# VHH binders against Putative cysteine-rich repeat secretory protein 14 (CRRSP14), part 17

Target 1, 255 residues: Putative cysteine-rich repeat secretory protein 14 (CRRSP14), of Arabidopsis thaliana (Mouse-ear cress) (q9ljw1)
Amino acid sequence: LNMNNPYLYHKCSANQGEYKLGSLYKKSLDSGIQQLSKDNEVFRGGFVYMDHTDPNGTLRVYITFQCRGDIYGSHCRSCFATARAELFKRCPRDKAAIIWYDQCFLEFSSISTGGKINYDDNICIDTARARPNAKTHTGDDSVLEFLRLFENLTNIAVTKRNNFVKDVEKPALYAAGEKRFGNKKIYVMVQCTHDLTPRACVECVNHNVRQFQDCYEDKPVGLKKGARVLGRSCNFRFERYPFVNAKTSPNYLKF
Below, E stands for the ipSAE of ESMFold2; O stands for the ipSAE of OpenDDE; V2 stands for 0.75 times the mean of E and O plus 0.25 times the DockQ between their complexes.

## First folded at step 11 (VHH; framework vhh_7aqx_2)

Design p2 (from a5 with S31D S54E E56G N57S; at its last look DockQ between E and O 0.01; V2 from the best seeds 0.00; counts 0 for: pae E 16.0 > 2, placed apart)
Fold by ESMFold2, look of step 11:
Structure p2 (fold): chain B 255 residues (1-255), chain A 124 residues (1-124)
Amino acid sequence: as target 1 above (255 residues)
Amino acid sequence: QVQLQESGGGLVQAGGSLRLSCTTSGLTFSDYAFSWFRQAPGEEREFVGAISWEGGSTDYADSVKGRFTISRDNAKNTFYLQMNSLKTEDTAVYYCAADLSYYFFTSSSYYDYWGQGTQVTVSS
């Protein structure tokens, strides 16, 4: 189990413009981020969508933060602190930006994005090229079996509660697990942001599975060793090694 | 055809220094994460240290922190381990490993490509 928290990617959005140092927008953004940093319930639950405004109600800033579904408490807080510092370093004047780490993401925006599927800020990162002499060719059937596994995993994510968080009726919107494919084992995870309905979560995952198929499949060989799709609304990952803590993962399954 | 080859091993007195090199071919060097492992007789391969996909992050085993430094030279396709303040406990066969991935791992089972190993012996 790799518990290191590497930087993965970021995006500074050109679509929403820039702010000036000392502007009301920057003051509102800093105020919202600081308020989030002091909210212990965010880090116990691992998610927040914040609609924050300046004292005079002139400007709104929207802030989203989510930890990976197996990461809570001090580890989630540590990821936030790292993401906050790096996001402002990399995107110092943009009105909208997002950064992904292995264990969390942080986003801010000048327009409301809560509860909506973001189709624009997704990226796929594969973890390996096909090996030149690979003995484990995965044919079309193995890709189909992978797709069925993800359908099952997503269904569990949107129907089963998180039994690690008391008094929550909403589904976890997270599931992880493992399945043996021939002589190899594949580890999988799916997660949606908590501001999505179960239906929106399914739609987001289905869209990204379809959109990024060329990233995680090596035709005609089959499934790559691993890949991950990062997004503001949903993400998924598969690898040939465990990458989440099964003990702290709600809905961890051995198929 | 991916090939890794270690060099720079040998005999050194305790307190001394040694630099290991891992030369690579048949891979796009910047696409790989790299790690050093070591193995004493009768033991499993032990993680020594690693460097991420583009060199953004490093990590080291607690037993070598502050004494060993990992670096990469993209122009020479070479991955280095600088070992300072060597102890007799550092005696082992040292292996370099690579994986086509964006970040490093501490378990040897995650790496597909390995060098042949180079012996490091630290005398009192």
Scores: ipSAE 0.000, ipTM 0.146, lowest interface PAE 16.0, mean pLDDT 81
Fold by OpenDDE, look of step 11:
Structure p2 (fold): chain B 255 residues (1-255), chain A 124 residues (1-124)
Amino acid sequence: as target 1 above (255 residues)
Amino acid sequence: QVQLQESGGGLVQAGGSLRLSCTTSGLTFSDYAFSWFRQAPGEEREFVGAISWEGGSTDYADSVKGRFTISRDNAKNTFYLQMNSLKTEDTAVYYCAADLSYYFFTSSSYYDYWGQGTQVTVSS
């Protein structure tokens, strides 16, 4: 299994405006990021939504960080470090921004985003675009089976706890697995941010699956070889090769 | 017993508006996603739109996108189809449906419960 952490996408949000050099916002943001970097529990659990108040208690910044469900500890911290560095380089004055890597995402905002489903920043990454001539034609029946598989994974994600995180009774909001389709295997993953309820997670995934059907389906020939939909609140991915660490993935399933 | 009942159908002129309601009973309303379908004479039943459990997600057929809006009221066990800028081709029997699945299916075969339908006629 290749555990590389490639850059995927970023968005600098203009709708919240820009901060000036030496501004209180930047100071608060830096303070929040610094605090996050020192919190080992974040990297153990793989998620944080931070409502951070500046040292003077007057300005709030909201920071969200999440690692992929199979990524913990030092690997998660490494992803954070990378994401932090690149996000500030790419969005140097924006009050809101988000960046996705294969193993994590990092977001900051001047407005509260916790518990809310964000559909605006969703993107599709088609494996066929990344690799020319990477199409696999499987027919219509394979699409239906794919949808059923994701339904099952989503159900598992919202009903089963994460065994890698101690003393947490909440659902993992993550599931991954593999299923054989004829002579081939499909590897799949679904994940929601931990600020969502189970129901919100289901809705988020459902939205992405329905709205981005062109991302994974190649009509009329069947499924694409692989794809992922990235969002602030949830994401999913499928490939013809293993892309998660099954040993560190909670509730990894062989269907 | 689960029951879905459409209301609000009727005759309307092209360019007009109509609001359909679907009242449900016998089910836990908050557990279901809901959809609207329609069937014109001699045509197959087609997907119109759907709404998720909390109303945070909606989906519409391309033919009605921008004109139709679906909403729900959990307190009343009712969901709605607001139809604006109606066209003659919108004439059909409109059906409401309930689904426990995690996805919005455009195929009618995947829905658990159906209403009896209400006629919508758009005249030129």
Scores: ipSAE 0.043, ipTM 0.296, lowest interface PAE 5.8, mean pLDDT 89
ESMFold2 (binder alone), look of step 11: mean pLDDT 80; pTM 0.816

Design p3 (from a5 with S101T F104T S107D; at its last look DockQ between E and O 0.01; V2 from the best seeds 0.00; counts 0 for: pae E 13.6 > 2, placed apart)
Fold by ESMFold2, look of step 11:
Structure p3 (fold): chain B 255 residues (1-255), chain A 124 residues (1-124)
Amino acid sequence: as target 1 above (255 residues)
Amino acid sequence: QVQLQESGGGLVQAGGSLRLSCTTSGLTFSSYAFSWFRQAPGEEREFVGAISWSGENTDYADSVKGRFTISRDNAKNTFYLQMNSLKTEDTAVYYCAADLTYYTFTDSSYYDYWGQGTQVTVSS
């Protein structure tokens, strides 16, 4: 229920080079983004991967957009509009770039990105600094409870359909839920880009939970108050407060 | 609005070849997996073959493996079924179908969008 689309992070990729104003690359990129903006199924389903070519078929741009799995329709469209404006402002010349918002991300690339796990453009953002000996830190069991819930949600994401879309049996590649332990709750969300197979989604999330352990864990205290891993291929987040709309989250789970 | 249109059907002698096309509009072509199904009179609709959204994965029914080839041309928003070494049992109405997904499905109930069908008749 956010009043704004909170910016999280962006990356302008230098490894694919730059384009010039007025170039065919820029014209093709603008054309693809405009075509995406008119596709109502994108905002109903919350995902698109576009392999867009110029009218003469001479070059290609690749565009990916995905809303968080609980965000549909006008809220998804609003996040897209914010992301497209800000991405080009922040990365005005790069052939590849990505921007993340709380509710969506937008990416473009000169190289095919669809169906492939990106291991290199992931980052972790922790919610707060830990205080190892403070009375407010999480108890000893919280890392294990996070890992158990994360594993259960990942399995749900790759096996169960989006139950808000009638007569579609494909996996949602999204799951969210909560688990009580002691006097506290932990809230977790996992999502893969819809262009991944279930197997690739599991591989991506498992890689990232191991890769960023130092970001979300504060030894010897345990699990930090909250963190999120932003990735091109998969994302996850945990907090001590609810952060997704449970009523619009497919298969929201309470443990 | 999403539209799929088959073309290229007709009469062919057994052992001959035919190429079907499915032209699409109103969808983001590169995000879709595409499939061909066929239905003979009095039979249920059966899977023929599919191509993933990236084009890197194809799948075929056992009855057509080695004889049929699926391909896609993202620049023309079109995908194809090349049918070689045709048999009389290949006679059917052929349908193209599209699904917004990451992999191919052999069950027709998973496909969101369908064409009108094109008749293929193989004579002996």
Scores: ipSAE 0.000, ipTM 0.228, lowest interface PAE 13.6, mean pLDDT 81
Fold by OpenDDE, look of step 11:
Structure p3 (fold): chain B 255 residues (1-255), chain A 124 residues (1-124)
Amino acid sequence: as target 1 above (255 residues)
Amino acid sequence: QVQLQESGGGLVQAGGSLRLSCTTSGLTFSSYAFSWFRQAPGEEREFVGAISWSGENTDYADSVKGRFTISRDNAKNTFYLQMNSLKTEDTAVYYCAADLTYYTFTDSSYYDYWGQGTQVTVSS
């Protein structure tokens, strides 16, 4: 099990402009980030969407933070700290930015993003690109089985609660598991941000599965050995090796 | 129609300098991030460097760090690649690319627009 937390991707958005040093926006952003860092419940639950108003009540910033579904507590906090530091380093004056690590993502924005599906920041990272010869020869049937698997995972994600988080009755919007395809196993994960409704989550994942078919399919060979689609609102990943902690993963299934 | 056009390529001796330009049209220049890529014969296209829409952020491949610098001039709708201390291994066709956002990943498939490329040859 790979428990490293590698950097994956970040995006500095151009559309919302820049803030100046010492600006009210920066102060508000810093205030929000600081508040988040002090909120232990965020790291226990693994998610926050914050509508933060500066101390003077003038400017709002929107901060989203989420850990991978199997990451909680100190590990989640650690990911936040890393993400925070790097995001501000990489996007020092941007009013909007997002960064993905393997175990979490952090976003801030000057406009509300909560409950909205964001497709603009979606990217594909395939294992074949990272590792040569990462192609599988499972054929077309494997692709269909893969799609069925993801449909099932998505359904589980939007119907089952997270048993690791107390007093939360909402669906986990996360599911992971493993399934044998012939003589090989595939490990899979799907996750949506907790600001989405179950329906929105389904739509988000389905959209990404359709739009990023090249991310997971290697024609005419079949499935790639691994890939992930990152998005602000939802993401999915599959590998030939376990990449989540099954013991801390809600809704982990062996199919 | 969006158009990117590279210029400034040519033959240069090792240790020399060259400055490439990418002139853009058909897009709101100030809204885009820009990158340079290069492709040597028989090799895959590789990331050289990028500059954010604001110019506040730049990233470079390790192979060119300290030698190459990217800048932009919004008034001229042009961004540049200053190449110093050129090496023979820098020989390639250099491409400029544009995107609405600043990326630090090297996957060329995510860029919206491309130039047609300019040849840079570094002789020993």
Scores: ipSAE 0.000, ipTM 0.242, lowest interface PAE 12.5, mean pLDDT 87
ESMFold2 (binder alone), look of step 11: mean pLDDT 81; pTM 0.826

Design p4 (from a5 with L27F S30D S31D S54N G55S E56G N57S T106E; at its last look DockQ between E and O 0.76; V2 from the best seeds 0.00; counts 0 for: pae E 13.3 > 2)
Fold by OpenDDE, look of step 11:
Structure p4 (fold): chain B 255 residues (1-255), chain A 124 residues (1-124)
Amino acid sequence: as target 1 above (255 residues)
Amino acid sequence: QVQLQESGGGLVQAGGSLRLSCTTSGFTFDDYAFSWFRQAPGEEREFVGAISWNSGSTDYADSVKGRFTISRDNAKNTFYLQMNSLKTEDTAVYYCAADLSYYFFESSSYYDYWGQGTQVTVSS
């Protein structure tokens, strides 16, 4: 398993405007980020949505941070640190921005984003197209099986708790697993942000599966070798190789 | 200041037993997972075993399974490595480590805090 945490994507949102150096917004943002940095529970749980008020109580900033479902503790914290540093470098004056790493994402906004499904910043990252092989599942049948697999994973994500997080009984909104397709194995993952309800999570994932069909399907061959869809509210990924730590993944399934 | 201190190391005959202790301070003991690592001369540091925050979940390297047992005493801020049926190949410096995760990792790079290590020598 590759333990590196590669950069994936970022978006600086221009629609919320820019802040000035020394502005109250920047102060509020910095205050919020600093508060998160000191909150060990965030890194244990792997998620936070913060409604942060500036010291004067007049300005709010909304910060979202989430680690991949198999990432906890110091590595989650490390991802946060990296994400923070790069996000501010890449979006130095934007009031809203989001950055994705393999192991986490970080977002801040001047408007509330909690509990809302955001489809505006979704992207697809695909792997090279698969070559046809008579011994593997190809065509429509393989795609259908793939979709069923993701449906199952999504159901698990919204029904099963995370046993790696203390005193949390809510659904993990994360699931990962592996399944053999012919002579090949596929590794899969689905994850939603913890500000979503189970129903919203299902809606988010299903929407992305439909919208980004070209991300995972290689017509007329069948499935691509691998791909991921990144979103603020949910993401999914599949590969031909293990990409999560099965030992630290809640709800890891061998199908 | 965070501190982890190993004790209980020493010389023991093959087939014998030894119990290592790791006493901790400077952090909330109940919130951490704990692990033991060891490093023989000329070798890389390797995972020995770990115990999660719930005191019930443990994992061990294949090489020590069935022989070594890890436990924790939250009241004493101490966790232990009971080593039975020791072999010459168990000779190493043993390190205790702490991780803020509710789960433990086998990779040493994931751990936040480390002890100084204690020498364990198993003679034939």
Scores: ipSAE 0.008, ipTM 0.286, lowest interface PAE 9.9, mean pLDDT 88
Fold by ESMFold2, look of step 11:
Parts: C-alpha cells; structure tokens; sequence
Structure p4 (fold): chain B 255 residues (1-255), chain A 124 residues (1-124)
C-alpha cells in the first residue's frame, strides 16, 4: 500500500512560556530529543513518554512520541525525524509544542503530560473540505451506528494485545477496520497513547467522538466522507478509502 | 556495520527450482523483518515476499504465491527464498532487505538495509 505521511497540524503552546536559544531549557530539550532519536526500542514499539532532566537536575522536559499503530521501524523513525525538524521550525522558542503527521505525532512540554487525558488540545480535520469536487454526503448512513462502531472498536483496542510488538501483554490501545454502510465502505481507526490505562483510553475516545460530532456529521442525516480527530491522548479517523496497512495493524476487523 | 549478502542465484530451466540465501551480520537478527525484492532490467524494484521477526507472518506477491516460500534460521542469521516452478518471467536480480521494524512492508522505500543482489536467470 501507499503510505503517505503528510503534515496535518501543529500547536505552539503560548501558556507555558518561551525559552531562549542557548538556554538551559533548550539544552535539556535538545538532549532529550537527541536521546530519543538514538533509541531503537522507541521505533520498534512506536511509543515513548520521556521524563527528561538536564544533568544538573534543574530543568525537566516531557517528551512524547507515538507512531500510528500500523507503523514500525524505519518508517516510524523517518516520521520522527520529519516531525522533529518541522516542530522546531514552526515552534522555535515555545516551551511546549505538538505536531501531528499522518503516521506519528511529537510533543514536548515543560509540565507533565504522561498518563493524563488531554481534553483541550484536540483538533478535528474534515476530509470533505480537502476535496472540493467530491460529494459531501455519504447517503443515509446512521450517525448512531457510527457511534456504536467506535464504541466497539475502542473496546477491542483496550482488550486485545498487540502481537506485532515483542514481549507485550498490555492491550494494543489501537484498532482499525472496515465496515459497509449501505453500498459504500468506510475505513476506521482508533488509537490511544500507550501511557494511558485502558479505562482512560475509553474515556478519551468516547469524549472526543461526542465532542466533535459536528465535525464528522453531515446533516440532516449521515456521515461526511471522512474526518479525523487529532489529540495528544487519543485519535480516531474514518475515510472512504483505506489509510492503514491492514497487514501490520493489530486488531484489524471487518465488521 | 549492518551487512546483507545474497547467494544461490544462477541459471535454471523453466519449471526448475532455486534456493536463495541472505546471510546477515552486524545486528541482532531476531529484531528484524526481512523481505525479498527483485528487479528486471528497466523495471522498478518489485516486492516478492517477506517474513516477520518471529516467523509468525509471511506474505508474497500474487505472481509468486504457491511457488515461492520464505523461511528464516535465526541461529544462522540467515533467511531464505525457496523458488519452485520457475518461469522465465522470474528472471531478475533478487535483493534481500531488512527493516528495523518487527514486521514488513511491501514498498522498497521502507527498507534501510539491502544486499548487493544475486542474478536469477530462467531459460526455456
């Protein structure tokens, strides 16, 4: 399959302040990012939450990186390299920032982000707006059936482990699949960051599916052609075309 | 440094068999997925088949399914392509490739490590 990795969005957080180039904060941030870049285990598993401190124990940075659940190895590393370069270009002095690519996200922060649901930094991107000449209505697809689908996908994500990652008993916190809606198929994915408990993952996805209903609903009845909700804690996506590698997706379902 | 070396290529008559080997060094063999690709003159490099790190998953191009078999021997740091019922269309340079991931991809752009290639020629 073609595995495009376009830039999606970024956010520079003004609320945590700025650092100066050459500062101790920048040195600690660079040290943590450099350590991450050399850690092959991160790219094998596709996730890290790093609580990093400078050598003097004075300045802490928190770094999170996650690849999409079907992306491992060299492609995960390539996405990190791209995200790293662009995040610092777009947010050159902010103490906190996040960037999303189709295949990964990278975040850093001056305050702890690990294991917590982030309700505030979520963005919905409506795929129908990206294709001006495409039909925007998918017929009489039920939004209620869509909500049930994502509840079912999330339950699978938090109960079934990932057999594609060595020596892991924790649930994958990822599921993908396809389902027929009328004469058309939709392709779906949910993923939580691996620092969440299964319970927190369910709460995050359920919240965002409801919070962003206006983004993916095509009123008066139906679904848009596609949408995705990006977040630090969880993300989900549906499209009218395949967008994950089914062969490397843990928990790929045909409903 | 990471090294991959193919062997076992050569000339064979249509309907015959060959076994290619890819011997690896300079990395932990168990942690890599491996793939075979092939390239005829003037063509793009084509996926042939792959095997996951634990031998639990294999995949093959449609053109070779049922004729080619991939296996690995972690004790020898070697993985293999058994080619049966060869056709003239199978003539190509065959490359082995490795990616750091535990699982494989069908696109050659996903692989960082490549062998030098071994020629397979199938005559009628």
Amino acid sequence: as target 1 above (255 residues)
Amino acid sequence: QVQLQESGGGLVQAGGSLRLSCTTSGFTFDDYAFSWFRQAPGEEREFVGAISWNSGSTDYADSVKGRFTISRDNAKNTFYLQMNSLKTEDTAVYYCAADLSYYFFESSSYYDYWGQGTQVTVSS
Scores: ipSAE 0.000, ipTM 0.217, lowest interface PAE 13.3, mean pLDDT 81
ESMFold2 (binder alone), look of step 11: mean pLDDT 81; pTM 0.840

Design p5 (from a5 with S31D Y103W F104T; at its last look DockQ between E and O 0.01; V2 from the best seeds 0.00; counts 0 for: pae E 13.3 > 2, placed apart)
Fold by OpenDDE, look of step 11:
Structure p5 (fold): chain B 255 residues (1-255), chain A 124 residues (1-124)
Amino acid sequence: as target 1 above (255 residues)
Amino acid sequence: QVQLQESGGGLVQAGGSLRLSCTTSGLTFSDYAFSWFRQAPGEEREFVGAISWSGENTDYADSVKGRFTISRDNAKNTFYLQMNSLKTEDTAVYYCAADLSYWTFTSSSYYDYWGQGTQVTVSS
């Protein structure tokens, strides 16, 4: 398992405007970020959506942080630190921004984002095209099987709890596993932000699967070797190699 | 400053018992899971066992399962490794570690803090 945490993508949102140095917004943002940095529960649980009010109680900033479903504790904290530093470096004056690393994402906004599906910042990252052989599913059959797999994973994500966190009643909104396709194995993951309902999570993932078909399908060959779709509210990934820690993934499945 | 300090190590005969303690300071004890690792000369550091933040769950390496027991005392900010039926191959420097998680990890890379280690020598 690769323990590195590579940078994936970031977006500075200009539509919410910019703040000035020393502004109340910046102070509020800094205050919120600082508060998160001191909250051990965030790193133990791997998620937070914060409605933060400035010290004067007049300005709100909304901050979202989430670690990948198999990332906890010191690794989650480390990812936050990295994400924080780079996000402010890359988007120094933007009132809204988001950054993705392999192991986490961090977002801040001047408007509430909690519980809302955001499709505007979605991106696709794909790997090299797969070559079919006589022992491997090809064409439409492989794609259909892939879609079924993701449907199953999504269902698991929205029905099964995370036994690695304190909250025992809520679904994990995360699922990972592996499945053999002919003579090849595929590793898969789906994750939603914890501010979403199970229904919203399903909707989010299904939407991305439909909208980003070119991300995972290599016509007419079948599936690509690997790909991921990143979004504020949900993401999915598949590879031909293990990319999550199976031992720290809740409800890791071998299909 | 966070500090973990092992104690209770020493020389013991094979078949004997030893109890290690790890006393912590500078952290909220109840927030952490705790683990024991050991390292023999010329060998890599290996996982011995762990206890969850709540104390409800424990995990042990196969090599020590049934012989070693981990417990914690939140009131004393201390957790323990009870080692029974000790073998010569248990000889090592034993390290305690703290992890900011509800669950435990077998990989040393997940742990935030470490003790300095205590020598355990089991003679034949």
Scores: ipSAE 0.529, ipTM 0.809, lowest interface PAE 0.9, mean pLDDT 91
Fold by ESMFold2, look of step 11:
Structure p5 (fold): chain B 255 residues (1-255), chain A 124 residues (1-124)
Amino acid sequence: as target 1 above (255 residues)
Amino acid sequence: QVQLQESGGGLVQAGGSLRLSCTTSGLTFSDYAFSWFRQAPGEEREFVGAISWSGENTDYADSVKGRFTISRDNAKNTFYLQMNSLKTEDTAVYYCAADLSYWTFTSSSYYDYWGQGTQVTVSS
C-alpha cells in the first residue's frame, strides 16, 4: 500500500454562489457528509453519489466521493477524511466545490451532477516536460501507440466488472496496467465515476484525451514523461513509474 | 453535412461472399468508431459488427462471428464489411453508422450518423 496521498488540486465554484454558516444549505451539506462518513459500503466500494437534503429542510445538496480504483477500506476512508477537512478549509462557503487527492476526490454541488459528464472542471497536470526539440528522452514513444493503449484500457474499464467487489454486475469503470515502449515502461490508469454508464465513461475519456493532448504531448518529441487529467467524471494518468497498487487494481493489464 | 454511403450490396447465392463499403465525408474519420447494422422487413435494426476508432477492437453479433469481418481504411475514409459463407438469414438492408467514441456499441441508439442502406439478398 502507498501511504503518500498528496493534494493535487481543488476548485471552488463561484457561479453557484455562497452559503452562510448556520444556513439550511450548510446543515444539509454537513448532514450529507456525515451520512457518507458512516456508510461502510462507500469505503468498501469506493464510490457514492448522494442526492441529499436535511430532514428539516428542502435545500438539496449533491455529494460525490470516489477513491481511486485500487484503494479500498481504511485507505479510502482516510482519504475521505483528509479531503473533507481540506475541501471545507479551501472552499469554506461555496455552494459547489471539488478537491482531488492522489487516492480520491470529493465533490459537492447545489445542482445535480449525478450521471452527467462534466466537461468544464477538468485539469491536466504534467509530471515533466521533455526539452523542446530534443528528441532524446521520448523519441521512441508514440502518441498514436499511447492512444491505442488508452483505447484498450478504456474498453477493459467499461466491460469488465470489479473482481474485488462481490456481486457487482456493473463494469469497474477502472483499469490500470503497464506497457513497454521500446526501452521504457509506461504505467497507465483510467477511471470514470461510477455514476456514469459505460458509454458516458467512454465519451468522457474520449473528450479529455483529445482536449488535453497538448498537455501530455510535446510535438515533435512525443509523449511527456507523465501526466494526469483530473475530472469530476473521468480521470486518466500515465507515468514512467508505478503509481497504483497492481495487487488491488481490478483487471490490471500487462500489455 | 456528415454523409455515410454504403455500396457493394446485391444478390448472392448461399455460401457466397460480398464486401460492403461505407464511404464517409464531413467527419474526421480517424476520430470515429463505426458499425454495421442490418434490418429485415418488419424487424428492428440488428447489430452486425463494430470497429473502434483505432481499428484494434472489434465486436460482432453472435450470428455472424467467424463469417463477417469489419475493417477500416483511414486513408480512404472508408470502412468495410467482408461477408463470407452467407446464409439466407443474412438477407437484409445493411446500414453503416458512425459514433464519436472509443467504444464499440451494439445498440443502434448510440450511433449518431447513418447511411441510407444497401440491400443484400442471399438466395438459396
Scores: ipSAE 0.000, ipTM 0.235, lowest interface PAE 13.3, mean pLDDT 82
ESMFold2 (binder alone), look of step 11: mean pLDDT 82; pTM 0.830

